# Ledger of designs, part 41: VHH binders against (R)-2-hydroxyglutarate dehydrogenase (hgdH)

Target 1, 331 residues: (R)-2-hydroxyglutarate dehydrogenase (hgdH), of Acidaminococcus fermentans (d2rju7)
Amino acid sequence: MKVLCYGVRDVELPIFEACNKEFGYDIKCVPDYLNTKETAEMAAGFDAVILRGNCFANKQNLDIYKKLGVKYILTRTAGTDHIDKEYAKELGFPMAFVPRYSPNAIAELAVTQAMMLLRHTAYTTSRTAKKNFKVDAFMFSKEVRNCTVGVVGLGRIGRVAAQIFHGMGATVIGEDVFEIKGIEDYCTQVSLDEVLEKSDIITIHAPYIKENGAVVTRDFLKKMKDGAILVNCARGQLVDTEAVIEAVESGKLGGYGCDVLDGEASVFGKDLEGQKLENPLFEKLVDLYPRVLITPHLGSYTDEAVKNMVEVSYQNLKDLAETGDCPNKIK
Short names: E, the ipSAE of ESMFold2; O, the ipSAE of OpenDDE; V2, 0.75 times the mean of E and O plus 0.25 times the DockQ between their complexes.

## First folded at step 16 (VHH; framework vhh_7xy4_2)

Design j6 (from y5 with R98K T107R; at its last look DockQ between E and O 0.83; V2 from the best seeds 0.74)
Fold by ESMFold2, look of step 16:
Structure j6 (fold): chain B 331 residues (1-331), chain A 121 residues (1-121)
Amino acid sequence: as target 1 above (331 residues)
Amino acid sequence: QLQLVESGGGLVQPGGSLRLSCAASGFDFSSYAMAWVRQPHGKGLEYIATISYSGTRTWYSDSVKGRFTISRDNAKNTLYLQMNSLKPEDTAMYYCAKIIRTPEGYRYDYKGQGTQVTVSS
């Protein structure tokens, strides 16, 4: 079984190799993403591919895979929208994904961004890196134990974020479209309006449901407390980017942190230093640093997350190859 | 035992109104997001509207937005769909559904017979 793994960083290679010990695949890991005809053609001679979210299994690339004899398409992601699932099914590709890998990894990044914005550490350390140790009024901070933290989306990741903020001493409230039982020790479940009205920090952990559209709209932002902090480490499509820019510029948002952008493939993974970004909204977001913090989709870039994503992908391939099915099959 | 019983369908002229009801039992109705879906004759299932467990958030497909209103009464374990300004295109079997969260999104778990809505002159 020959497996081509896309988007693999050097630090991840030992994890791919160690996890393969119990599977014995003939793996090749490349730093490239599936995003061009040329990168699709890299799969010549391979039986299976393991994709990432910045890999685009569109009609063109799926046609190339079919021509090359690729048999299995796996993605080490919880999201599958980068795959044209209908067309892949028409071509007869069995597909599988990784539904869960580390809720802690994502929650920790969201907490980190929120705390950097609350305590002004990006602003402050960028100045001390230039030997400026002067303390100014912008550095004055509210302690998180005096904050209300609102969690939008109380699935596994949102509950971990709620637990972390509760452990830091914050008052934690949350909203979900379902009633979530068993959270009363660390989170009070309330309406979205109450989250918006009361929260000093809001962190988004909701799924993106195409039928529902964005969660963070102009109306959402209008209802937030003046000067509140917003963090999105979930999905870029959950946020109206132009509305967020306007809110930061006006001071309605005191800070915005994100690990995702709608249309992020145009910038994430690239070194664009010294260049004007083609997307004017992304250019504006970058210009708003340090009130806006952008990490380039790092949520799963941890030891535990990568280990779990790789192990599950290898197991999915084994199950598909041996039985034609697996628990994580994309239907 | 999970039960969803739809009612309130019928024959109505274009521009008319109907109110659908869904009686739910056998699960903790007040903890679940619920949806209405429909199936036009010979076609696949079409999403209509979603309501959160408490009723505080609602969503609508573009085809019904502004004309239909989803609501719920958790004390009565009942889901409603008020349908106004009905069009021939709204003709379908209507089902209420319990929403199941999956890693891929929502799955609509409908088990009732449905209730037929026919919009015709």
Scores: ipSAE 0.680, ipTM 0.900, lowest interface PAE 1.3, mean pLDDT 93
Fold by OpenDDE, look of step 16:
Structure j6 (fold): chain B 331 residues (1-331), chain A 121 residues (1-121)
Amino acid sequence: as target 1 above (331 residues)
Amino acid sequence: QLQLVESGGGLVQPGGSLRLSCAASGFDFSSYAMAWVRQPHGKGLEYIATISYSGTRTWYSDSVKGRFTISRDNAKNTLYLQMNSLKPEDTAMYYCAKIIRTPEGYRYDYKGQGTQVTVSS
């Protein structure tokens, strides 16, 4: 079985290779994303492709795969929005995804961004890196043990985030559309309005539901405490970007940390240093540093998360090839 | 055994009101988000309203926003849909649905037998 893996970074390559020892595939890992006809054509001679986020298996690329004789389409992500699933099915492609990675990977990043904003470490370290060691009023910070942290979405990732903040001594409250059992020791479940009213830090870990739209709206922001910190390491679509920018500019938000952007494919993965960003909202976000911190979708960019997604993907392929079915089949 | 039993449907004139009820049993109702869905004759299922487990958050489709209100009484294991300003296009079989969490989001895994709502002059 010949397998083409897209969007593989150099540091990830050893993991791909190590995991493959168990499976014995003929793998080719490329750094390129599936985002052009050319990159789709790279699949010539391959039986399967393993995609990642911001790889777009659209109709055009799927047609190319069909023409080339690709048999299996896999994504090493929980999200599948980048795949035209209906058309892929029409073309007869078995597909599989990875339902979950390390929740710690994403939760820890969210906590990190929150703490950086709370303690103004981005601001201070950028100054000291330039040999400015002067202490100013902006550097004055609250301790997290004196903060209330609100967690919106109490799935696997949200619960881990809640546990981490609780371990640091914070008062943790949370909201989910479902009642979550067994979390009373580290998180009190309350209404969203109460989360907004009481929280010094809010971190979002909810799924994006198209029908429901963004969670972070102007109304959401209006109800937050003045100077509160917002963190989104979930989905870019969950946030009204323009509203967040306005909130940061006005001081309503003390800071915003994000690992995702609505339309992030236009900027993430690219070196655009010294260039003006095409999306003016992204330009404004960047300009609001150090009150706005952007990581380029690094939530799952950890040793454990990568290992997990690779192993599961390889297993998915094996299952599909041997049985025609898979527990993680895209239906 | 999980059961959802809808009631309250009927014939109403345009501009009229109806209140639907759904009696739930066989699962921990108070822990689950619930939804109302409807199916017009010859058409597919449409989500119209969703409510969180505690009732503190609600979502509505554009087609019913401002006219319909979803609510719940967890002590009675009952879901409600208040329908005001009814229109002929609201004619459908209405179902109570139990929402579940999936890796990709939310969906329903069970719905009742439904109650027919007919809006006609």
Scores: ipSAE 0.732, ipTM 0.896, lowest interface PAE 0.5, mean pLDDT 95
ESMFold2 (binder alone), look of step 16: mean pLDDT 87; pTM 0.865

Design j7 (from y5 with S31T; at its last look DockQ between E and O 0.84; V2 from the best seeds 0.00; counts 0 for: loop humanness VH .148 < .165)
Fold by OpenDDE, look of step 16:
Structure j7 (fold): chain B 331 residues (1-331), chain A 121 residues (1-121)
Amino acid sequence: as target 1 above (331 residues)
Amino acid sequence: QLQLVESGGGLVQPGGSLRLSCAASGFDFSTYAMAWVRQPHGKGLEYIATISYSGTRTWYSDSVKGRFTISRDNAKNTLYLQMNSLKPEDTAMYYCARIIRTPEGYTYDYKGQGTQVTVSS
C-alpha cells in the first residue's frame, strides 16, 4: 500500500516513520498541503492519501484522485469540513477520520495563552529581548488564583482546561449544553450569562455548529467583564472577529488569545513577514499585539497528539483495506 | 425504554398560535439538550429550535426566530414549543428530539412519533 501524507512537517517525520513500522506501508510524506491541482496530482501512483486541516478535498481534487486511481481518503483530523464528503462518496471513496487527539495538547495551549495575557509576558519578554528591563504599570498583573475562569464547552478539552486552571488555584465555572457529571470538584456549572458576568478569563472549547453561528458575538462581549481575557483555541468560526477587534481596541477585552481564525488558510503556514495581509481583519489582529496573541493552529502540534493522529489514521487505512469498514469511517 | 411523545398539534388559521408539548421518559431528561425538528410533506427534516439541558440557552432557525419559543420543565420531563404567528409554510410534522454530542457537534439520536401541525385558511 502506497500512502501519500500531506502537510507533514520535518519534526513530525520521525513519528510517521516510527508508527509505520507496525503497518509496513510505503509512505511518502510531503510538506505541501492539498490546495491546488498540482498538489492533488502528487497522488499519482498512490493508493491512499492522508490529509490534515487546510487540505481541501474539493470536487476538483477528488476528480483528480479518481482519475489517478487513489482508493482511500483519510484525514488525521476530527473535523471533516475540508472534504466534500458527499461528492467523495459519490465517487466511491472510502473515508476515515480521527475523532480524538490529546485533549491536553489543546487545553494546555489555551491555558498558556491565557496566562501570557494575564501576566503580560508577551509584552514583557519582547521588551527584555531588546534589553529594555524597565518595569512599567502595564506589567502589573492579577494572580490566577484571584481570578474566576469561565470555560465554555465542557467536553474533553474543556474539562482538561478546567482542571488545569483549578490546579492553579482559580475559581472555575463552566457552561455546556449538556449537564456534565463528575466535575463538581473542579468546575461549577452555571449559565452562560453567569460565565460572562463573573469570569476574568473565558476560554472557548465548544464545537462549531453552522446553524447556531458564532458563540462570541457583540452581545457576548458586551456581557463580559471589562478587561476580561478571551481565548479561542477551538474554531475560528465561533468568533466574530470584527467584534473581538473592537472589544480589544476599546479596552472591553483586556486580551484575546487564539489558535484559530475564520479563514485561517489564507495566512497560517505561510511566511508573510513584511507583507500586508490580504484580510484587513487579520492585519488588525496582528497590529494589536501584545494584547492579541495568535498561534497558527498549533493545538495539536505536540508529540503525543501527532502520534495519536498518525496511528489512528494508519489503523483506519488498514481496517478499510482489509474489511471495507472501520470504526472511524466517515459516513 | 426511551420515549418521546409529542402533543398539541392541530389545524390552525394563519396568524394563529399553538403550543406543542413533548413528554419524555426512560432517560435523565434534565441532563440532555433537546430540540424540535419538523418535516414538511415531501421535504427533508429541519431543526427549528434547540435548548440546553438547563434551559438557559436556546437556538432558533431563521424561519421561526421571533415567532417560536422553545422551553422546558425538567421537573415534569416536558419540552415545549410555543408557536405564534403561524404561517402556511409552518405546516409539517413536528418532532421532539434528544440531542447528543458528536465529534463535530450535535445531532439527535431519538425523536418522537410526531404531531401534525397544519396552518390553513
Scores: ipSAE 0.571, ipTM 0.829, lowest interface PAE 0.8, mean pLDDT 95
Fold by ESMFold2, look of step 16:
Structure j7 (fold): chain B 331 residues (1-331), chain A 121 residues (1-121)
Amino acid sequence: as target 1 above (331 residues)
Amino acid sequence: QLQLVESGGGLVQPGGSLRLSCAASGFDFSTYAMAWVRQPHGKGLEYIATISYSGTRTWYSDSVKGRFTISRDNAKNTLYLQMNSLKPEDTAMYYCARIIRTPEGYTYDYKGQGTQVTVSS
């Protein structure tokens, strides 16, 4: 079984190799994404491909795969919008995805951003990098054990975030559209209004549902405690970016951290040093450092998350090849 | 014995009002988010409104915002849709639906048999 794996970074190679010990595939990992005729033709002689979200399995590339004799299309992603699923099904490609991987990866990043904002470490270390060791009043911090932390969205990731903050000694409250049972040891489930009213730190872990719109609106921000911290490592569309900028500028938010932006493809993955950003809202967010922290969609870029993605993708391929079916089959 | 039973549909004039009910049984209604969806004749399902388990959060499609109100009574295991200022475009079969969590968000795992709403002059 020959498998071409797209979008593999050098640091991920040992994980692809280690996971393969149980499967014995003949793997080739390339840094390229499936985005041109030429990168589609790299699959010549391969039985299966493993894609990433930056891979575009459009009609052209799927036709090339069919001609080359590729039999299986796997994606190591939870999203599948990068694949023309209807056309791939018409061509007879079995497909599978990775619905879940390490929730700890995302939760830890959110906790990290919150703690950096609470303890002013970006501000302070940027000054000491310039040899300024003077202590000022802005560096004075509340300990997290004296904070209430609000978690919006109590799915798998939100519950891990709640557990981590609870382990650090914080009072943890949370909100979800469902009643969540079994969390009483580390989180009190309350209304959204109570999360807004009481929380010193709010971290967002809800899905984005287009029909529901953004979660963090001007009204949401208005109801938050003055000087509170907000973190979004979920989906960029959950947050009204202009409203957040205004809230940071006025001091309503003491800090904002994010790993996602609505429209992030225009900047993430690019080196734009020395350039004015085309999106004026992103320009303003960058200019608000260190009160605004932006990581470029790093949430799943960890050893355990990559291991999960790769293991599940290899197992999906085995299941498809041996039985014609797979628990994670697309459609 | 999971059941959702819609009622309260009928024929109504444009500009009129109607109140739909949905009786739920066979599951712990008070822990679930719920929705109303509709199906105009010969078309697919259209999202109308969502309500959280406690009733404290609600959402509406743009087509009904300001005219329809979703509510629930957890003591009676009942979901409601108050429909005001009805238009001919609101003519459809109306379903209540139970929402469940998925990796990509939410989906409906059960809907009832529906109740017909017809808005005609």
Scores: ipSAE 0.682, ipTM 0.902, lowest interface PAE 1.4, mean pLDDT 93
ESMFold2 (binder alone), look of step 16: mean pLDDT 88; pTM 0.880

Design j8 (from y5 with E104Q; at its last look DockQ between E and O 0.85; V2 from the best seeds 0.73)
Fold by OpenDDE, look of step 16:
Structure j8 (fold): chain B 331 residues (1-331), chain A 121 residues (1-121)
Amino acid sequence: as target 1 above (331 residues)
Amino acid sequence: QLQLVESGGGLVQPGGSLRLSCAASGFDFSSYAMAWVRQPHGKGLEYIATISYSGTRTWYSDSVKGRFTISRDNAKNTLYLQMNSLKPEDTAMYYCARIIRTPQGYTYDYKGQGTQVTVSS
């Protein structure tokens, strides 16, 4: 079976190849994302495609795949919004996704951003890199053991984040739509309002539900402690970007760390150095460095996460091909 | 055995009020988010209100926001929906639903038999 893998970075390629030894596919890995007619046409002669985030299997590209004789569409992501699932089904494509991979990868990144903001290391290291070793008042920091950390969303990723902060000595409180069992040793479950009222650091690990809208609203921000740090490594849509910008500018937020943006496809993965960003909100976010830290969706950009998503994707393909079904079939 | 039993539905005039109840049994009610969903005759299922396990967070559809209030009593294993300012378009079968987590978000895995709400002059 011939498999085309999109959006594969050079450092990931060895993992794709190593994992394939067990499956024996004829794989081609390309750095290109599925985002044009031309990139869709790359699937000529292939039986299956493995997509990632910001690969868009829209109607146009799906038609191309159908014409070319592609049989299987896989995504190595938990999210599937980038796929027109209904139309894909109409065209008869079996599809599969990766429901979970390495909660540590995302949790650790969130903690890293929080700590950078708390200890002002982005600010300080950017200066020392220019040989400015002067100590100023801005560098003065709280220790995390003297902080209350609020975790919004206590799923797999949120719980790991909570554990890490607890291990560092912080007081950890959390909120989830469900009651979470067995976490009392490292996280106290409270209301969202209490999280907002008490937290020096808040990290978001909730799913995005379109019907519910953003979690971080102006009201959310208003209820936070002055100078508190906010981190979002979950979904860009969970945050009112304009409200966050205003909060940082006013000093309401002491800092904002994010790995995701609402509309991130327009900037992430691109070298736009020296250019003005098309989205003025993104421009403002960038200008607020070092109080705003942006990573370009790197939560799962780890050896373990990549391995997991690749293995599961290959297995999904095998199952679909052999049985017509798989546990991770997109329904 | 998991059970959700709705009650409180009936015929009401436009502008009237109803209070729906849902008695839950067979599972740890206090640990689950719950929702009310409704289905008008000949139409699809609609989520109208959702409440967290503790009752501290609620969500409403635009169609019922400001008129309906979802609440719960975990000690009584009961979910409520206060419906005020009812409109003819609110006519539907109303179901209590248990919410579960999915990789993509939330959905329901169980719903009750439903209670009919009819708003008519």
Scores: ipSAE 0.694, ipTM 0.878, lowest interface PAE 0.6, mean pLDDT 95
Fold by ESMFold2, look of step 16:
Structure j8 (fold): chain B 331 residues (1-331), chain A 121 residues (1-121)
Amino acid sequence: as target 1 above (331 residues)
Amino acid sequence: QLQLVESGGGLVQPGGSLRLSCAASGFDFSSYAMAWVRQPHGKGLEYIATISYSGTRTWYSDSVKGRFTISRDNAKNTLYLQMNSLKPEDTAMYYCARIIRTPQGYTYDYKGQGTQVTVSS
């Protein structure tokens, strides 16, 4: 079984190889994404492909795969919108995805950004990196055990974030569109208005639903406590970026942290040092450092998340090849 | 046995009003977000409105915002859709749907039999 794995970074290679010991595939990992005819043709001689979200299994590339004799299309992602699922099904491609991988990875990053903003560590360490060890009033901090932390979205990731903040001693409240049972030990489920009114720190873990629009609006921000911290490591479309910029500039938000931006493809993954960014909102966000912290979609770039993505993808392929089905079949 | 039973449809003139009801049974209604969707004759399903488990958050499609109101009575296990200022384009079969969480967001895992709304002169 020959497997071509796209979008593999050098640091991920040992994980792909170690996970393969249990499966014994003939794997080839390339840094390229499936996004051109040329990268689709790299699959010549391969039985299966493992894609990422920046890989586009569109009609053109699926036609190439069919001609080359590729049999299985896997994606090591929870999202599947990069695959033309109807056309792939018409061509007879079994497909599978990874619905869940390490919720801890995302939750930990959100907690990290929140704590960096609360304790002013980006501000302080950037100064000590230049040998400035003076202590100033901006460094004075509230301890998280004296904070209320609001979690918006209490799915897998949000519950892990709630558990971590609870373990640190915070009072944790949360909101979800469903009643979430079994969380009483670490989180009180309340209304969104209560989260907004009571929280010193709010972390967003809700899915983006087009029909529902953004969660963090001007009205949302207006209802937050003055000087509160907001973190979004979920989806960029959940946040009105202009509204957040205004809130940080006015001091309504004491800090904003994010791992995602609406339109992030224009900047994430690129070295733009010394250049003015085309998107003026992103330019303003960068200028607000250290009150604004931006990580470039690193939430699942961890040892456990990559290991899980790869193991599940290899298992999906085994199940499809042996039975024609798997629990994570795209359908 | 999970059931969603819609009622309250009928024939009304443009500008008129109707109130749809959806009786839920066989599951813990008060723990679930719920939706209304509709299907005009010969067309696919169209999203109308969503309401959170407690009723404190609601969302509407652009086509109905300001005219329709989704609500719920958890004590009676009933979902409602108040439809005002009805237009001929609102003519459709209306369905009550239960929402469940998925890794990609939300989906409908059960839809009732529907109730017909016809808006005609």
Scores: ipSAE 0.680, ipTM 0.902, lowest interface PAE 1.5, mean pLDDT 94
ESMFold2 (binder alone), look of step 16: mean pLDDT 86; pTM 0.868

## First folded at step 17 (VHH)

Design i1 (from y5, 20 letters changed; framework vhh_8emy_2; at its last look DockQ between E and O 0.01; V2 from the best seeds 0.00; counts 0 for: pae O 12.5 > 2, placed apart)
Fold by OpenDDE, look of step 17:
Structure i1 (fold): chain B 331 residues (1-331), chain A 121 residues (1-121)
Amino acid sequence: as target 1 above (331 residues)
Amino acid sequence: QVQLQESGGGLVQPGSSLRLSCAASGFDFSSYAMHWVRQAPGKGPEWVSTISYSGTRTWYATSVKGRFSISRDNPSKTLYLQMNSLRPEDSAVYYCARIIRTPEGYTYDYRGQGTQVTVSS
């Protein structure tokens, strides 16, 4: 079985190779993303492709895969929005995804961004790196144990985030569309309105549902405490970016941390230092540093997360090839 | 010391207009974004509008967009709020506010005494 893996970073290669020892695939890892005809054509001679986020298995690329004789399409992500699933099915591609991988990776990043904003460490360290060691009023911080943290979405990632904040001494409240059991020791489940009203820090870990649109809207922001911190390491589409910018600029938000952007493919993965960003909203976000902190979708960029994603993907492929089905088949 | 003094409030009929003023002193007014917030009886403070330090950018709560206009004169250290098409729900004490970092994380730490706006038929 020849397998082409897209969007593999150099530091990840050892993990791909190590995990493959158990499977014995003929793997080729490339740093390129599936985002052009040319990158789709890279699959020539391969039986399977393993995609990641911002790899777009659209109709055009799927047609190329079909022409080339690709048999299996896998994504090492929980999200599958980057795949035209209906068309892929029409073309007869078995597909599989990775429903869960290291919730800690994303949760810890969210907590980190929150804490950086709370304690102004981005601001202070950037100054001391320039040998400015003066202490100013902006550096004055609230301790997290004196904060109420609101978690929107109490799935696997949200729960871990809640646990971490709780461990740090914060009062943690959370909202989910479902009643979540077994979390009472570290998180009180309340309404979204209550989360917004009471939280000094809000972190988003909800799924994006296209029909529901953005969760963080102007109305959402209006209901938050003045000066509150918002963190989004889930999906860029969950946030009205313009509304968030306005909120930060006005002081409604004390800070915004994000690992995702709506339209992030245009900037993430690129060195654009010294350049004006094409998307004016992104330019504004960057200009709001240190009140806005952006990481370029690093949530799953950890040793454990990558290992899990790769292992599950390899297993998915094996199952599909041997049985025609797998537990993580995209239906 | 930071001082903010609001004026211009009053009792008016629905559909009428008011112009609020805020006189600032005790700080470099031109270096700070300024804000209007309001508080109605029994309700918490509500953000109304913000203007950048230079006056080039303005923001408004959804509830007042298209009706209110914030402006400032940095030389005279005065903040303004033009309120048009007033509604009963606009009734509140209106405060001029400055933003700085606070221990609690709230940025509206300095406010004046406020000026009462009552919209009633």
Scores: ipSAE 0.008, ipTM 0.227, lowest interface PAE 12.5, mean pLDDT 92
Fold by ESMFold2, look of step 17:
Structure i1 (fold): chain B 331 residues (1-331), chain A 121 residues (1-121)
Amino acid sequence: as target 1 above (331 residues)
Amino acid sequence: QVQLQESGGGLVQPGSSLRLSCAASGFDFSSYAMHWVRQAPGKGPEWVSTISYSGTRTWYATSVKGRFSISRDNPSKTLYLQMNSLRPEDSAVYYCARIIRTPEGYTYDYRGQGTQVTVSS
């Protein structure tokens, strides 16, 4: 079985190859994304493709795949909106996705950003990189065991974040739209207002529901403790960026960390050094370093997350090819 | 078995108020977020409102915000929708629905048979 894997970075190649030892596919990994007729035609001679979120299995590319004899469409992502699912079903493509691959990867990044803000390590190390070893009052830190950490969203990722902060000795409270059973050993589930009122650190792990709008609004920020830390490694649309900028500028937020931005495609993945950013809110947000920490959507860019994405995709293909079905089939 | 029973619909004139109820049984109602969804003839389902398990968080479609109010009474396992300033465009069958998580957000897995609301000028 010949498998074309799109959007593969050089550092990921050994993982694709190692995972393949159990499966024995004839794999070709390319750095290109499925986003043009030309990249769709790369699948000539292949039986299956493994996509990423920047791969667009639209009607044009699906028609090309059908003509080329591609039989299976897999995506190593939890989101599937980049695939025209209805048209793919009309063409008879079995499809599968990876619903979960490493909640730990995302939770760990959120904890890391929170701890860097709490302990002022970005501020301090940026100064020592310039040979300034003066200790100042801004470097004085509260230990996380003396903090209350609020987790907004207690799905899989939020629960891992709660467990990590609990293991560090923090008091952990959380909020979700559902009552979450079985978390009592590491997290007390409370109302959103209590999270806002009591938390020194808030980390966002809620899904974005367009109809609900942003979670972090001016009212949300007003209710937070003065000088608290906010982290968003979930979805950029959950946060009113202008409100966060104002809150950092005023000192209402002591720090803000994020791995996502609303409209991030305009900047993430690009080298814009020396250029003024066209989005003025992003320009302001960058200027607030080190009180604001931005990582460019790295939450799943880890060894374990990539291994899980690849293993599950290979297993999905095996299941589809052998039985016509799999647990992760796109419906 | 999950059971959801809507009631309180009827024929009303524009500007009227109406209160819908949804009696729930067969599941731990107090642990679930709930939706109201409506469907007009020949149209797909339209989300109206959501309420969190405790009732402390609520959300509304832009078309009903400020006019409709969702609430719940967990001891009696009852969901409510207070509909004020009704308009002809609010005419639909209204369903209460139990929501569940999906990888991309939320969907509903059960709804009742619905209650008809008709607003005629």
Scores: ipSAE 0.661, ipTM 0.894, lowest interface PAE 1.4, mean pLDDT 93
ESMFold2 (binder alone), look of step 17: mean pLDDT 84; pTM 0.834

